VH-VL binders against Sulfurtransferase Alvin_2599 (rhd_2599). Designs and how they scored, part 11

Target 1, 107 residues: Sulfurtransferase Alvin_2599 (rhd_2599), of Allochromatium vinosum (d3rpb9)
Amino acid sequence: MVNEIDSESLSQRLADTEDVLLVDIRTPAEIAQGMIPDALQLPMHLIPIRMSEIPKDRDVVIYCRSGARSYQACAYLMQQGYGRVLNLRGGIIAWARHGLPIVAPEG

## First folded at step 6 (VH-VL; framework fv_acimtamig)

Design s08
Fold by ESMFold2-Fast, scan of step 6:
Structure s08 (fold): chain C 107 residues (1-107), chain A 119 residues (1-119), chain B 106 residues (1-106)
Amino acid sequence: as target 1 above (107 residues)
Amino acid sequence: QVQLVQSGAEVKKPGESLKVSCKASGYTFTSYYMHWVRQAPGQGLEWMGIINPSGGSTYYAQKFQGRVTMTRDTSTSTVYMELSSLRSEDTAVYYCARDFYSSWEGDYWGQGTLVTVSS
Amino acid sequence: SYVLTQPSSVSVAPGQTATISCGGHNIGSYNVHWYQQRPGQSPVLVIYYDSDRPSGIPERFSGSNSGNTATLTISGTQAMDEADYYCQAWDSSTYVFGGGTKLTVL
């Protein structure tokens, strides 16, 4: 049902020529602690109203803290016709554990 | 500083439509989403939908889909909620509420608009 | 629709700790917000994102969310805290409110 990608696979795809959009659905307070570079900040509660910002012709990787909330977000988006969304398994916790880049958000 | 001022109470008949306004002041109108929530007399809160005042995009609760329309006028910093095909069970206090962005700014609600639907 | 379950009423003596529960399947995986509504007034956000406190809300208000239950805790309860309290969460499609809990302070 919901397609998933792990941190290492995502990191490799970002290093390649693949055009992937990252979406961080965490709270503003969580994002202030650090986020994956270039991620679109889209708090989970705003997905229904802002989903038009999510492209349907590219792979879109949705992530949260551990992967639980973003799994639900992906399931919802798939019901709304977004066939190219993927959940980042393990969320930003697993991303950080692999030593992958995390940045402070812009003001 | 932040204020949300709603239109006055209304009495409607079944089958009519209502349109409640919510005028915002004290902040940048297009920077915050706006919710509409209602409360039947003596009952709990019921979420109706949300609007982005910047672009005008909306998302409605499934129960109200097809009957509710939310709009805004950026020149007057006002959001509107229109509900059609009114029934007696639509009798409620209707609230607008500014979506929160950060804990430091707080959460703001209008004073509420009582709408009574009766024959 | 996703359902949030609250007790209809909770009573405490002044100065005691009040706890209000909000039950929902896997609610610990969602963000929960809490609203206070005094008689004849509009709701006021007292806790958001499970445990954060808006500016101006007293320190005696705190929140937690784990498993199937989110909890609002009011320590040193005062007469002015007498109100209806509502939990709220987003269930992937809509905002859902609990049925509300009437807090009575003796």
Scores: ipSAE 0.206, ipTM 0.738, lowest interface PAE 3.8, mean pLDDT 87

Design s11 (from c2 with heavy chain W105Y)
Fold by ESMFold2-Fast, scan of step 6:
Structure s11 (fold): chain C 107 residues (1-107), chain A 120 residues (1-120), chain B 106 residues (1-106)
Amino acid sequence: as target 1 above (107 residues)
Amino acid sequence: QVQLVQSGAEVKKPGESLKVSCKASGYTFTSYYMHWVRQAPGQGLEWMGIINPSGGSTYYAQKFQGRVTMTRDTSTSTVYMELSSLRSEDTAVYYCARDFYSSGYEGDYWGQGTLVTVSS
Amino acid sequence: SYVLTQPSSVSVAPGQTATISCGGHNIGSYNVHWYQQRPGQSPVLVIYYDSDRPSGIPERFSGSNSGNTATLTISGTQAMDEADYYCQAWDSSTYVFGGGTKLTVL
């Protein structure tokens, strides 16, 4: 079963300085337009080849534009043994509507 | 200018192995992932796998798992695709293609294709 | 396994609009690319990220993607547009190509 978290709950976890990794699975072109601060950039098509960069010992929140692609990514990662992945419900669209920070990527 | 140049056509017998090369030029070889795609005569495109030229990590389509191996040589900017235990159904044109998703979009570049015929 | 469904052939008269569909469950949430392939040639990208055109591709090529169907539209179709067209999407584990559509112009 894919676990989900909404924007308000995620922003609260980050504000409480919880050790959460954010993963942005959108394309580089989409990310260039803005991303959630400190997210690991990992385009969806590269997940199978780069999943070793995702830790298994901390909560990992995967997000995309609306939450649909990242839901599928979470299902795949759980099938590969990643039990601590969470889908950001509503994606970066909901995050922006909630008035939460969006930054330009570094590098 | 970006170029991907593949090795020449081959004729193989069932049970043999195939190794196709793809030499890249005109860009930083380790900055882009490389795909391998094949096409049987009169059939559609079929994705085989992807390689990261920087670290050498690979990911293969389930259908080819156990028979395909992808490698690279950074000193010659060349990727290789090896397919073992060949069958007549492996007769196809094999293509390398540079991954444009990693770069956003800096052009879509494909090799010219390598025809491999597997027959007894 | 994720599967993309295309009609095997589409025919159109010169100057008319050709429409090629690509069906997939919830495909509107994925990015879809379209390739044109003429016999004996490597595939050529004609649409990427659902609706963007590479430099050099005529404006008569356009794309859309929503729900369970992605669509390639060729307006004012010309004889030179005769080719096989393939849609492509990335699911969580692989690049998936549609079966291809042969476009005939006459």
Scores: ipSAE 0.552, ipTM 0.834, lowest interface PAE 1.8, mean pLDDT 89

Design s13 (from c2 with heavy chain F100L)
Fold by ESMFold2-Fast, scan of step 6:
Structure s13 (fold): chain C 107 residues (1-107), chain A 120 residues (1-120), chain B 106 residues (1-106)
Amino acid sequence: as target 1 above (107 residues)
Amino acid sequence: QVQLVQSGAEVKKPGESLKVSCKASGYTFTSYYMHWVRQAPGQGLEWMGIINPSGGSTYYAQKFQGRVTMTRDTSTSTVYMELSSLRSEDTAVYYCARDLYSSGWEGDYWGQGTLVTVSS
Amino acid sequence: SYVLTQPSSVSVAPGQTATISCGGHNIGSYNVHWYQQRPGQSPVLVIYYDSDRPSGIPERFSGSNSGNTATLTISGTQAMDEADYYCQAWDSSTYVFGGGTKLTVL
């Protein structure tokens, strides 16, 4: 079963300085429009070749535009032995609607 | 100007191995992943796998797992696809194709294809 | 494994609109690319990320993707558009091409 977290809960975890990695699986064009601060950019189609970049010893929140693609990504990662992945329910759309920080990508 | 140039056509016997090369030029070789795709005569496109030229990591389609090996040589900006234990149904045109990332606006890039015929 | 379904062939009269479908469960949540392949040639990208056109591709090519179907639309179809068309989508478990559609302009 895929564990999920909503925008308000994730925002509180980040405010509490919890060790959480954010992973943005959207396209580069979507990310150029704005992303959640400090997210690792990992386009969905590269997950099988790059999943070693995802740690297993900390919580990892995967997000996309609406939460649908990232739900599937979390299901796949769980099958591959990643027990600490969570889907951001509602994606970056819900995050933005709650007035939470969006930044331009760096580098 | 981006170019992908593949090695020439080959004729192989069942049980042999093939090794196709794809030489890249006109861009930073290590900045883009490379796919291998094949097409049997009169058939559709079939994805085989992907390689990261920077670190050399690979991911293969389940159908080819155990028979395919992808490698690269950074000094010559070349990727290789090796397929072992060849069968007649491996007769196909083999393509390398640069991964579609931020360069979609310019179009993606495919090699010219390498025809490999496997017959006894 | 994830499967993309295309009709094997589509026929259209010159100047009419051709539509080529690409069916996949929840494909509207994934990004879809479309390739054109003429006989003896390498595939050419005509639509990327559902609906964007590469530079040099005529505006009569357009794409959409929602629900369980992605669609390539060619308005004012010309004889030179005769080709095989392939959709491609990434599933988190595999890269997938559709079976291809042969477009005939008669």
Scores: ipSAE 0.590, ipTM 0.856, lowest interface PAE 1.8, mean pLDDT 90

Design s15 (from c2 with heavy chain Y101W)
Fold by ESMFold2-Fast, scan of step 6:
Structure s15 (fold): chain C 107 residues (1-107), chain A 120 residues (1-120), chain B 106 residues (1-106)
Amino acid sequence: as target 1 above (107 residues)
Amino acid sequence: QVQLVQSGAEVKKPGESLKVSCKASGYTFTSYYMHWVRQAPGQGLEWMGIINPSGGSTYYAQKFQGRVTMTRDTSTSTVYMELSSLRSEDTAVYYCARDFWSSGWEGDYWGQGTLVTVSS
Amino acid sequence: SYVLTQPSSVSVAPGQTATISCGGHNIGSYNVHWYQQRPGQSPVLVIYYDSDRPSGIPERFSGSNSGNTATLTISGTQAMDEADYYCQAWDSSTYVFGGGTKLTVL
């Protein structure tokens, strides 16, 4: 079963400087409009070739626009042995609706 | 101008191996992933796999796992697709296509295709 | 494995609207791209990210994507629009193309 975290809980964990990796699996065009600070940019179709960039020893929160695509990505990663992945419920839409920080991508 | 130029048509026998090249120009070769897609005569498009020209990492469609190998040569900005243990059903046009999502959408670019005929 | 379903053929008279469907479970959550392919030629992207047109593609081409169906619409269809059309989406493990639709303008 895919574990989920909401925007408020994620924001609190980041404020507490917990060792959490954020992964944005949206398209580059979507990311260019804004992303959650410090997120790893990993378009969904590249997950199979790039999943070695995802650590297994800390929590990894995966998000997309609304939470639907990232739910599927989490299910796939769990099947590949990534037991600490979490889906951001509601995606970046819910994140923005809560007034949480969004930045332009760097690099 | 961005161009992907593929090697010429080939005729192969069952059991042989195929190696198609795709030479890129007009952009930073290591900034974009490259896909390989094939199309059997009268059939639809079939995705084969993807390669990262920077690190050389690859991911293949399950149907081709164990028979396909994708490589690159950064000095010549060329990607290669090798398919072994050829069967007549591998007769197809093979395309390379630059991934337009790897580093931001900057257009959609395909090679001209390479016809490979496998016959006994 | 994720499957995209297209009708094998669609026929329209010149000037009429052609509609080509692409069915997939929860496809509305994916970004869908549409390719046009004429005989002997490489595919040409006609719609990307569900509804955007590349420069050079006529405004008569449009796309939509919701629920379990993505749709390519060609208004005022012309003889030059005769081609095979393929939808494309990715799942978490691989790229998938629909089976293709042959558009005939008669």
Scores: ipSAE 0.555, ipTM 0.827, lowest interface PAE 1.7, mean pLDDT 89

Design s17 (from c2 with heavy chain S102D)
Fold by ESMFold2-Fast, scan of step 6:
Structure s17 (fold): chain C 107 residues (1-107), chain A 120 residues (1-120), chain B 106 residues (1-106)
Amino acid sequence: as target 1 above (107 residues)
Amino acid sequence: QVQLVQSGAEVKKPGESLKVSCKASGYTFTSYYMHWVRQAPGQGLEWMGIINPSGGSTYYAQKFQGRVTMTRDTSTSTVYMELSSLRSEDTAVYYCARDFYDSGWEGDYWGQGTLVTVSS
Amino acid sequence: SYVLTQPSSVSVAPGQTATISCGGHNIGSYNVHWYQQRPGQSPVLVIYYDSDRPSGIPERFSGSNSGNTATLTISGTQAMDEADYYCQAWDSSTYVFGGGTKLTVL
């Protein structure tokens, strides 16, 4: 079972300056259209070789376009011992629909 | 002009070890991950693993775990794939291929392949 | 282990549309790439991330990915398109290639 968080709950945690890492697992073309500020860009296919960049001692919210790919990424990471990963339900599509901040990569 | 040039064909006996090289040029060697893929005669493509040329970290397909080792030499922009305890079913063309996460619009780049024949 | 299923062969007349399927459970949730391989040559990427085309690949090549099937479509098929075609997807733990499809053009 993968734990999930919705856009408004995540936005509130970020506004409260809670220690949450965002991870964007989408393609470069998708990210070029906009990303959630301060997200770590970690392409899905590189997760097995780069998962050491994901902390285990804080909440980590993984997102993709709609929440489907990131759900699978969370399931994999949980099997690898990452107990604090959460899927962003609805992905960046839901985030945008709520009018929440989206930035260009590196700005 | 990106080029990946692999070492030449080899003939091996069962139980021996294989080491194939792949020399990169035309780009910053440490900026792209490198894959190794093989293809047995008349068969499909089979992924073996990936290496980060910058830090040297690796991730291998489960089938090859314990038999394969991937390394690199940054001074010569070369990656290596070593396969031990060779069997007849390891007869294949072995390819290196540059990862295309940020460069798919260019296509991906593959070496010319190295034919390895394992027989008595 | 995750398995991608392709038909072993597809035949089409010149100028007709060829479709090559790649079946996998929930494959629409993964990113699918397509490779073309001519005899004695290294594979060539023809579609990446489901539907994007590398520079130099003709516009007659297109891709889609939904549900349990990804599809490579070649419109106005030409003799030069004869080759083996492989789909490839990364599932959370490994890279998987389909078994390959031999495309024959009359």
Scores: ipSAE 0.535, ipTM 0.855, lowest interface PAE 1.9, mean pLDDT 90

Design s18 (from c2 with heavy chain S102G)
Fold by ESMFold2-Fast, scan of step 6:
Structure s18 (fold): chain C 107 residues (1-107), chain A 120 residues (1-120), chain B 106 residues (1-106)
Amino acid sequence: as target 1 above (107 residues)
Amino acid sequence: QVQLVQSGAEVKKPGESLKVSCKASGYTFTSYYMHWVRQAPGQGLEWMGIINPSGGSTYYAQKFQGRVTMTRDTSTSTVYMELSSLRSEDTAVYYCARDFYGSGWEGDYWGQGTLVTVSS
Amino acid sequence: SYVLTQPSSVSVAPGQTATISCGGHNIGSYNVHWYQQRPGQSPVLVIYYDSDRPSGIPERFSGSNSGNTATLTISGTQAMDEADYYCQAWDSSTYVFGGGTKLTVL
């Protein structure tokens, strides 16, 4: 079962300076249009070869455009032994709709 | 400029092992992931696995677990695919392909293929 | 294991639109890539990440992916587009190719 977090809850955890890693699994072209600050860029198709970059000892929030792809990514990671991954419900669409910060990847 | 050049055709007997090479040139070898894909005569494409040339980490298709090994040599910019316990069903053209991630809009690049025939 | 289903064959007249489907359970939750392969040649990536085109691929190639079906669309189809086409996706554990579709332009 995949644990989920919504935009307001995630925003509060970040405001409280909790040690949370954000992982953006969208395409490079999507990320170029804006991303959640400080997110690790990890395209979905490379998760199997790059999952060692995801820590197991802190909470990791995986997100995509709407939450659908990142839900599948979380399910896969949990099957691989990553017990602290959470899906961002509604993805970056919901994040933006709530007026939360979005930055350019090179800014 | 980007080129992937594979080793030549081979004929093998059942039970033997195969080792195909793929020499990369025209780019930074350790900056891109490399896939191995095969195609039996008249059949479709079948993914075998992926290797990270930088660290040497690998991920294999479940069907080939225990039979396939992928390695690389950074000094010669070459990736290798070894397949053991060969069967007649392993007769195929074997391709290496550089992943499209990190290439901007260039997409991926494929080697010319290596025909391997497994028969007594 | 996860299976991607393609029609074995599609025929289209020159200048018409060809549509090749790739069926997979919940495939819209995964990124789909499309390859073109001419006889005796290595595959060529024509669409990646559902709808992006590599440099050098004609604008007449486009892709979409939602629900249980990904689609490759070739508008103004030309003789040079005659080839086998394969969809490919990561299925949460491995990479899988569809069975391939032979496109005939006649």
Scores: ipSAE 0.603, ipTM 0.856, lowest interface PAE 1.5, mean pLDDT 91

Design s25
Fold by ESMFold2-Fast, scan of step 6:
Structure s25 (fold): chain C 107 residues (1-107), chain A 119 residues (1-119), chain B 106 residues (1-106)
Amino acid sequence: as target 1 above (107 residues)
Amino acid sequence: QVQLVQSGAEVKKPGESLKVSCKASGYTFTSYYMHWVRQAPGQGLEWMGIINPSGGSTYYAQKFQGRVTMTRDTSTSTVYMELSSLRSEDTAVYYCARDFYGWSYLDYWGQGTLVTVSS
Amino acid sequence: SYVLTQPSSVSVAPGQTATISCGGHNIGSYNVHWYQQRPGQSPVLVIYYDSDRPSGIPERFSGSNSGNTATLTISGTQAMDEADYYCQAWDSSTYVFGGGTKLTVL
């Protein structure tokens, strides 16, 4: 079962400077439109070849546009032994609806 | 290469209905939300509502609830905005504008459709 | 509904810096976007997510947002910058636009 976190709870954890990694699994074209600050950019199709970049010893919040793709990504990662992944419920759409910070990717 | 092309100017009488179209090209139509914003002569921008072209779901500003209807046709990549029971106060330029996240910025705007309501 | 307040007019000499404010309660917690509208033309996005600039918008346009005020700054203001400027945010219930600021460069 995939664990989920909502935008408000995630925002609070980030404000408290908890050791949380954000992972944006959208396409490069989607990320170019804006992303949650400090997220690791890891397009969904690359997860099987780059999953070693995801730590197992801290909470990892995975998000996409609406939360559907990232839910599937979390299920896959849990099956691969990543027990500390959480899906951002509602994705970046819900994050934006709460007025929370979005930035253009650096570089 | 994104383009939003709106229907031409119209003159309407009070009590009639208005239907403005906005044809999108240069991107995947169902991947972006579409907003309708109007501007009365010499006035500021006024938000009317939003449509998700993928599922057709809509959300309207309180002021227009009950008079406005937004629809889309995915086969022609076109969104529509209907406004009923027209009044002289509805004289305005009506714009469609694109939004990737549904509650973010409006990155491309149509050219606008001038609607004059008078008798 | 949430209200954004802008000065109705700002005047600046060519080459000087223009600043246009957008006041809103706790606006620093929201994303603010800025649009430029020249007479008879459609609005053009000039700043998004408080401070990011779209491709094609000159470097002299910048933005900031903190506390109760978001600001659009135009450095080295040119005659071509004469336009109405609108800030925009949303509060989970509606998109809201500021009343607009007419920038004159004289």
Scores: ipSAE 0.006, ipTM 0.589, lowest interface PAE 13.4, mean pLDDT 87

Design s26
Fold by ESMFold2-Fast, scan of step 6:
Structure s26 (fold): chain C 107 residues (1-107), chain A 119 residues (1-119), chain B 106 residues (1-106)
Amino acid sequence: as target 1 above (107 residues)
Amino acid sequence: QVQLVQSGAEVKKPGESLKVSCKASGYTFTSYYMHWVRQAPGQGLEWMGIINPSGGSTYYAQKFQGRVTMTRDTSTSTVYMELSSLRSEDTAVYYCARDFYGWSPGDYWGQGTLVTVSS
Amino acid sequence: SYVLTQPSSVSVAPGQTATISCGGHNIGSYNVHWYQQRPGQSPVLVIYYDSDRPSGIPERFSGSNSGNTATLTISGTQAMDEADYYCQAWDSSTYVFGGGTKLTVL
């Protein structure tokens, strides 16, 4: 079913410089308030026509505010043949609560 | 300044195909997605699909898959929507609408194209 | 398929506050947009991302979205606000419009 990763585990993988793509599927208004550094901004409803930007040969962690929307996004992507997507459990809320970095988006 | 101008009204017979154009001006055509939405007489709005004018990728509503084709011509800043195997229930006003930024499909709308399908 | 439910009509007196609901299972987890359509005219976006207003839309238009209901609120309703109002949301696979609400100011 949908594989999940928590914020502590994701933070450790990023610190170890593992090849992981982060994808933020929230609204532009939410992203403007802050995002996880280096995340690809890919609003949820555009996934069907922009999913080619998501690689299949590396782990891709999808996140939203709390983890609910991104869980559904991961389920959809797995149905479309993306076997290496993971949901960030608890979303950016849990990420922030652990004191992990949040940045303003660039442009 | 931003304008979406659609082709004129059409009358079709069941079984024929429809092709509506939407010419964009006043912005960078390839920077915004374009939606197609229809509205049957006296009824509500119905989403048909979306096209990325840059790469040409499309995603269609399940109801229209197999009958709808969306394309674009970047040299004329025009998107097209073709609907095949027309039925009388395809009688509607067809709209193109520019995607604001992925969450709102319609910050600017074309004037609409009335298509009547009757024998 | 996912369904958004709107009342077919709402009537208010001039200056009264009009509220138009848009019901959908867990709609608060989705982004809701609202459109105004006058007879013979194209839809006009009046609220996007639940509560944001496009430039040119009066401050008396506001929106909210939580749980199973999104709401469009028009304070100090004017005769010019008479129109059909549609909500729209993204479900897991497509966009869905509500059935529309006819607002009458009289």
Scores: ipSAE 0.006, ipTM 0.591, lowest interface PAE 12.1, mean pLDDT 86

Design s27
Fold by ESMFold2-Fast, scan of step 6:
Structure s27 (fold): chain C 107 residues (1-107), chain A 119 residues (1-119), chain B 106 residues (1-106)
Amino acid sequence: as target 1 above (107 residues)
Amino acid sequence: QVQLVQSGAEVKKPGESLKVSCKASGYTFTSYYMHWVRQAPGQGLEWMGIINPSGGSTYYAQKFQGRVTMTRDTSTSTVYMELSSLRSEDTAVYYCARDFYSGSYGDYWGQGTLVTVSS
Amino acid sequence: SYVLTQPSSVSVAPGQTATISCGGHNIGSYNVHWYQQRPGQSPVLVIYYDSDRPSGIPERFSGSNSGNTATLTISGTQAMDEADYYCQAWDSSTYVFGGGTKLTVL
């Protein structure tokens, strides 16, 4: 089953300086409107060819707009042997509602 | 130094299958993805798909899904593109192009393979 | 499906500046790459990531990308620059090429 984490719990883990990789699987156009700081940009359709960039030995939180696409991405990665992926429940929408940091991608 | 050498021109009949090869040299074959792009006579470039030579993973353009298959042979540093159920509209020059950054853009291109599907 | 729009042709006198546009909705949020293709030859990458130039490409080639338009600029245009030019971007579902622009230096 896909493990999930909510915005408050993820924010606490980041505040505690835990080694967590964030992966944003939205489209480039969506990411341009704002992203969670330090997230790896990996559009969903490229996951099958770029999944080797995702480490297996640390927690990886995958997010999208609302959490639906990233849930499917986590399910797929688990089937491919990635046991430490977590879905951000509610996506970047929930993250923003909690007043958590969002940045423009570096230009 | 980096070189992509494609197989020679082919003439096919409608309904047949096409298999084009692209042999890479001058770099670590499994470290760069490979795109396939075609160009019909007098027309623009059309993306077909991409392959990761390391694991063999692929992603195809929706238009070609179900007809195209991309594979590789790491022992010969060669990628292949197969296109089935050929139609006259598949007449084109087919190119392989090395991906510079993990699904981004082609930095080196093969010389192209002209495929003519008879009317 | 996402569409990149280029003018079919652009003509300039030798030594003048040529500009080739690539229009797309919110294209400034994507990374745009440019290719040069001479008749009977393979495409050659001339600009990547909007404005970066590969080694071996003359400094007279430059690029920009903002809003709904990416632009390839060729200053001091020479006869050898005659070619078709294609823009390219990735739109989350496919790699999209513009229709191509034929540059004529008269």
Scores: ipSAE 0.007, ipTM 0.623, lowest interface PAE 8.8, mean pLDDT 87

Design s28 (from c2 with heavy chain S102D G104S W105G E106Y)
Fold by ESMFold2-Fast, scan of step 6:
Structure s28 (fold): chain C 107 residues (1-107), chain A 120 residues (1-120), chain B 106 residues (1-106)
Amino acid sequence: as target 1 above (107 residues)
Amino acid sequence: QVQLVQSGAEVKKPGESLKVSCKASGYTFTSYYMHWVRQAPGQGLEWMGIINPSGGSTYYAQKFQGRVTMTRDTSTSTVYMELSSLRSEDTAVYYCARDFYDSSGYGDYWGQGTLVTVSS
Amino acid sequence: SYVLTQPSSVSVAPGQTATISCGGHNIGSYNVHWYQQRPGQSPVLVIYYDSDRPSGIPERFSGSNSGNTATLTISGTQAMDEADYYCQAWDSSTYVFGGGTKLTVL
């Protein structure tokens, strides 16, 4: 089963400066419209060839637009031995609805 | 100007290995992923796998797992695809296709193709 | 193994609209790309992200993707549009091509 975290809980963990990696798996066009600060940009289709960039020794929160695609990505990563991945329930839509920070991508 | 130039046509015997090269120019080699796709005569396109030239990581289609190996040489901006244990059904045109690091998994530029005939 | 289904052939008269379908389970939740291949030539990207056109591709080419079917539409079809057309989709673990559709303009 895929573990999930909601926007409020994630926001609290980030405010507490916990060692959490955020991964945005949306398309480049979606990311260009705004992303969660400091997220690693890793489009879903590149996960099989870039998953080595995802650490196994800390919590990694994967997100997409609504949480559906990232749920599937978490399931895939768990099958590949990544036991510390969590899906952001509701995706960046829920994040924005809570008034949480969104930034333009750097570069 | 972006170019992908592939090695020339080859004739192989069953049981031999094939190694095709794809030399890239006109862009930053390590900023783009590279797909390998083949096409048997009169048939459709078949995806074989993808390589990240920056780190050398690869992902192969299940059908080719165990027979295909993709590598790169950053000093020459060249990607290689090796296919072992060749059979007559491996007769095909083999293509490399560039995939931008931030693209949605499409090939924007394609090599000219390498015809490989496996016979007798 | 995810499968994309295309009709093997489509025929239209010059100036008419051609539509080429690409069927796949829940394909509307993925991004679909389309390639044109003329005899003896490499594939050329004509549509990406379901509906976007690369620079240099005529406005006559358009795409859509919803539910279980993605569609490539060519309006005002010309003799130069005769080619094989392939759809392509991806998810987190696969990259798959449709079987291809031969477009004949006569």
Scores: ipSAE 0.013, ipTM 0.667, lowest interface PAE 7.7, mean pLDDT 87

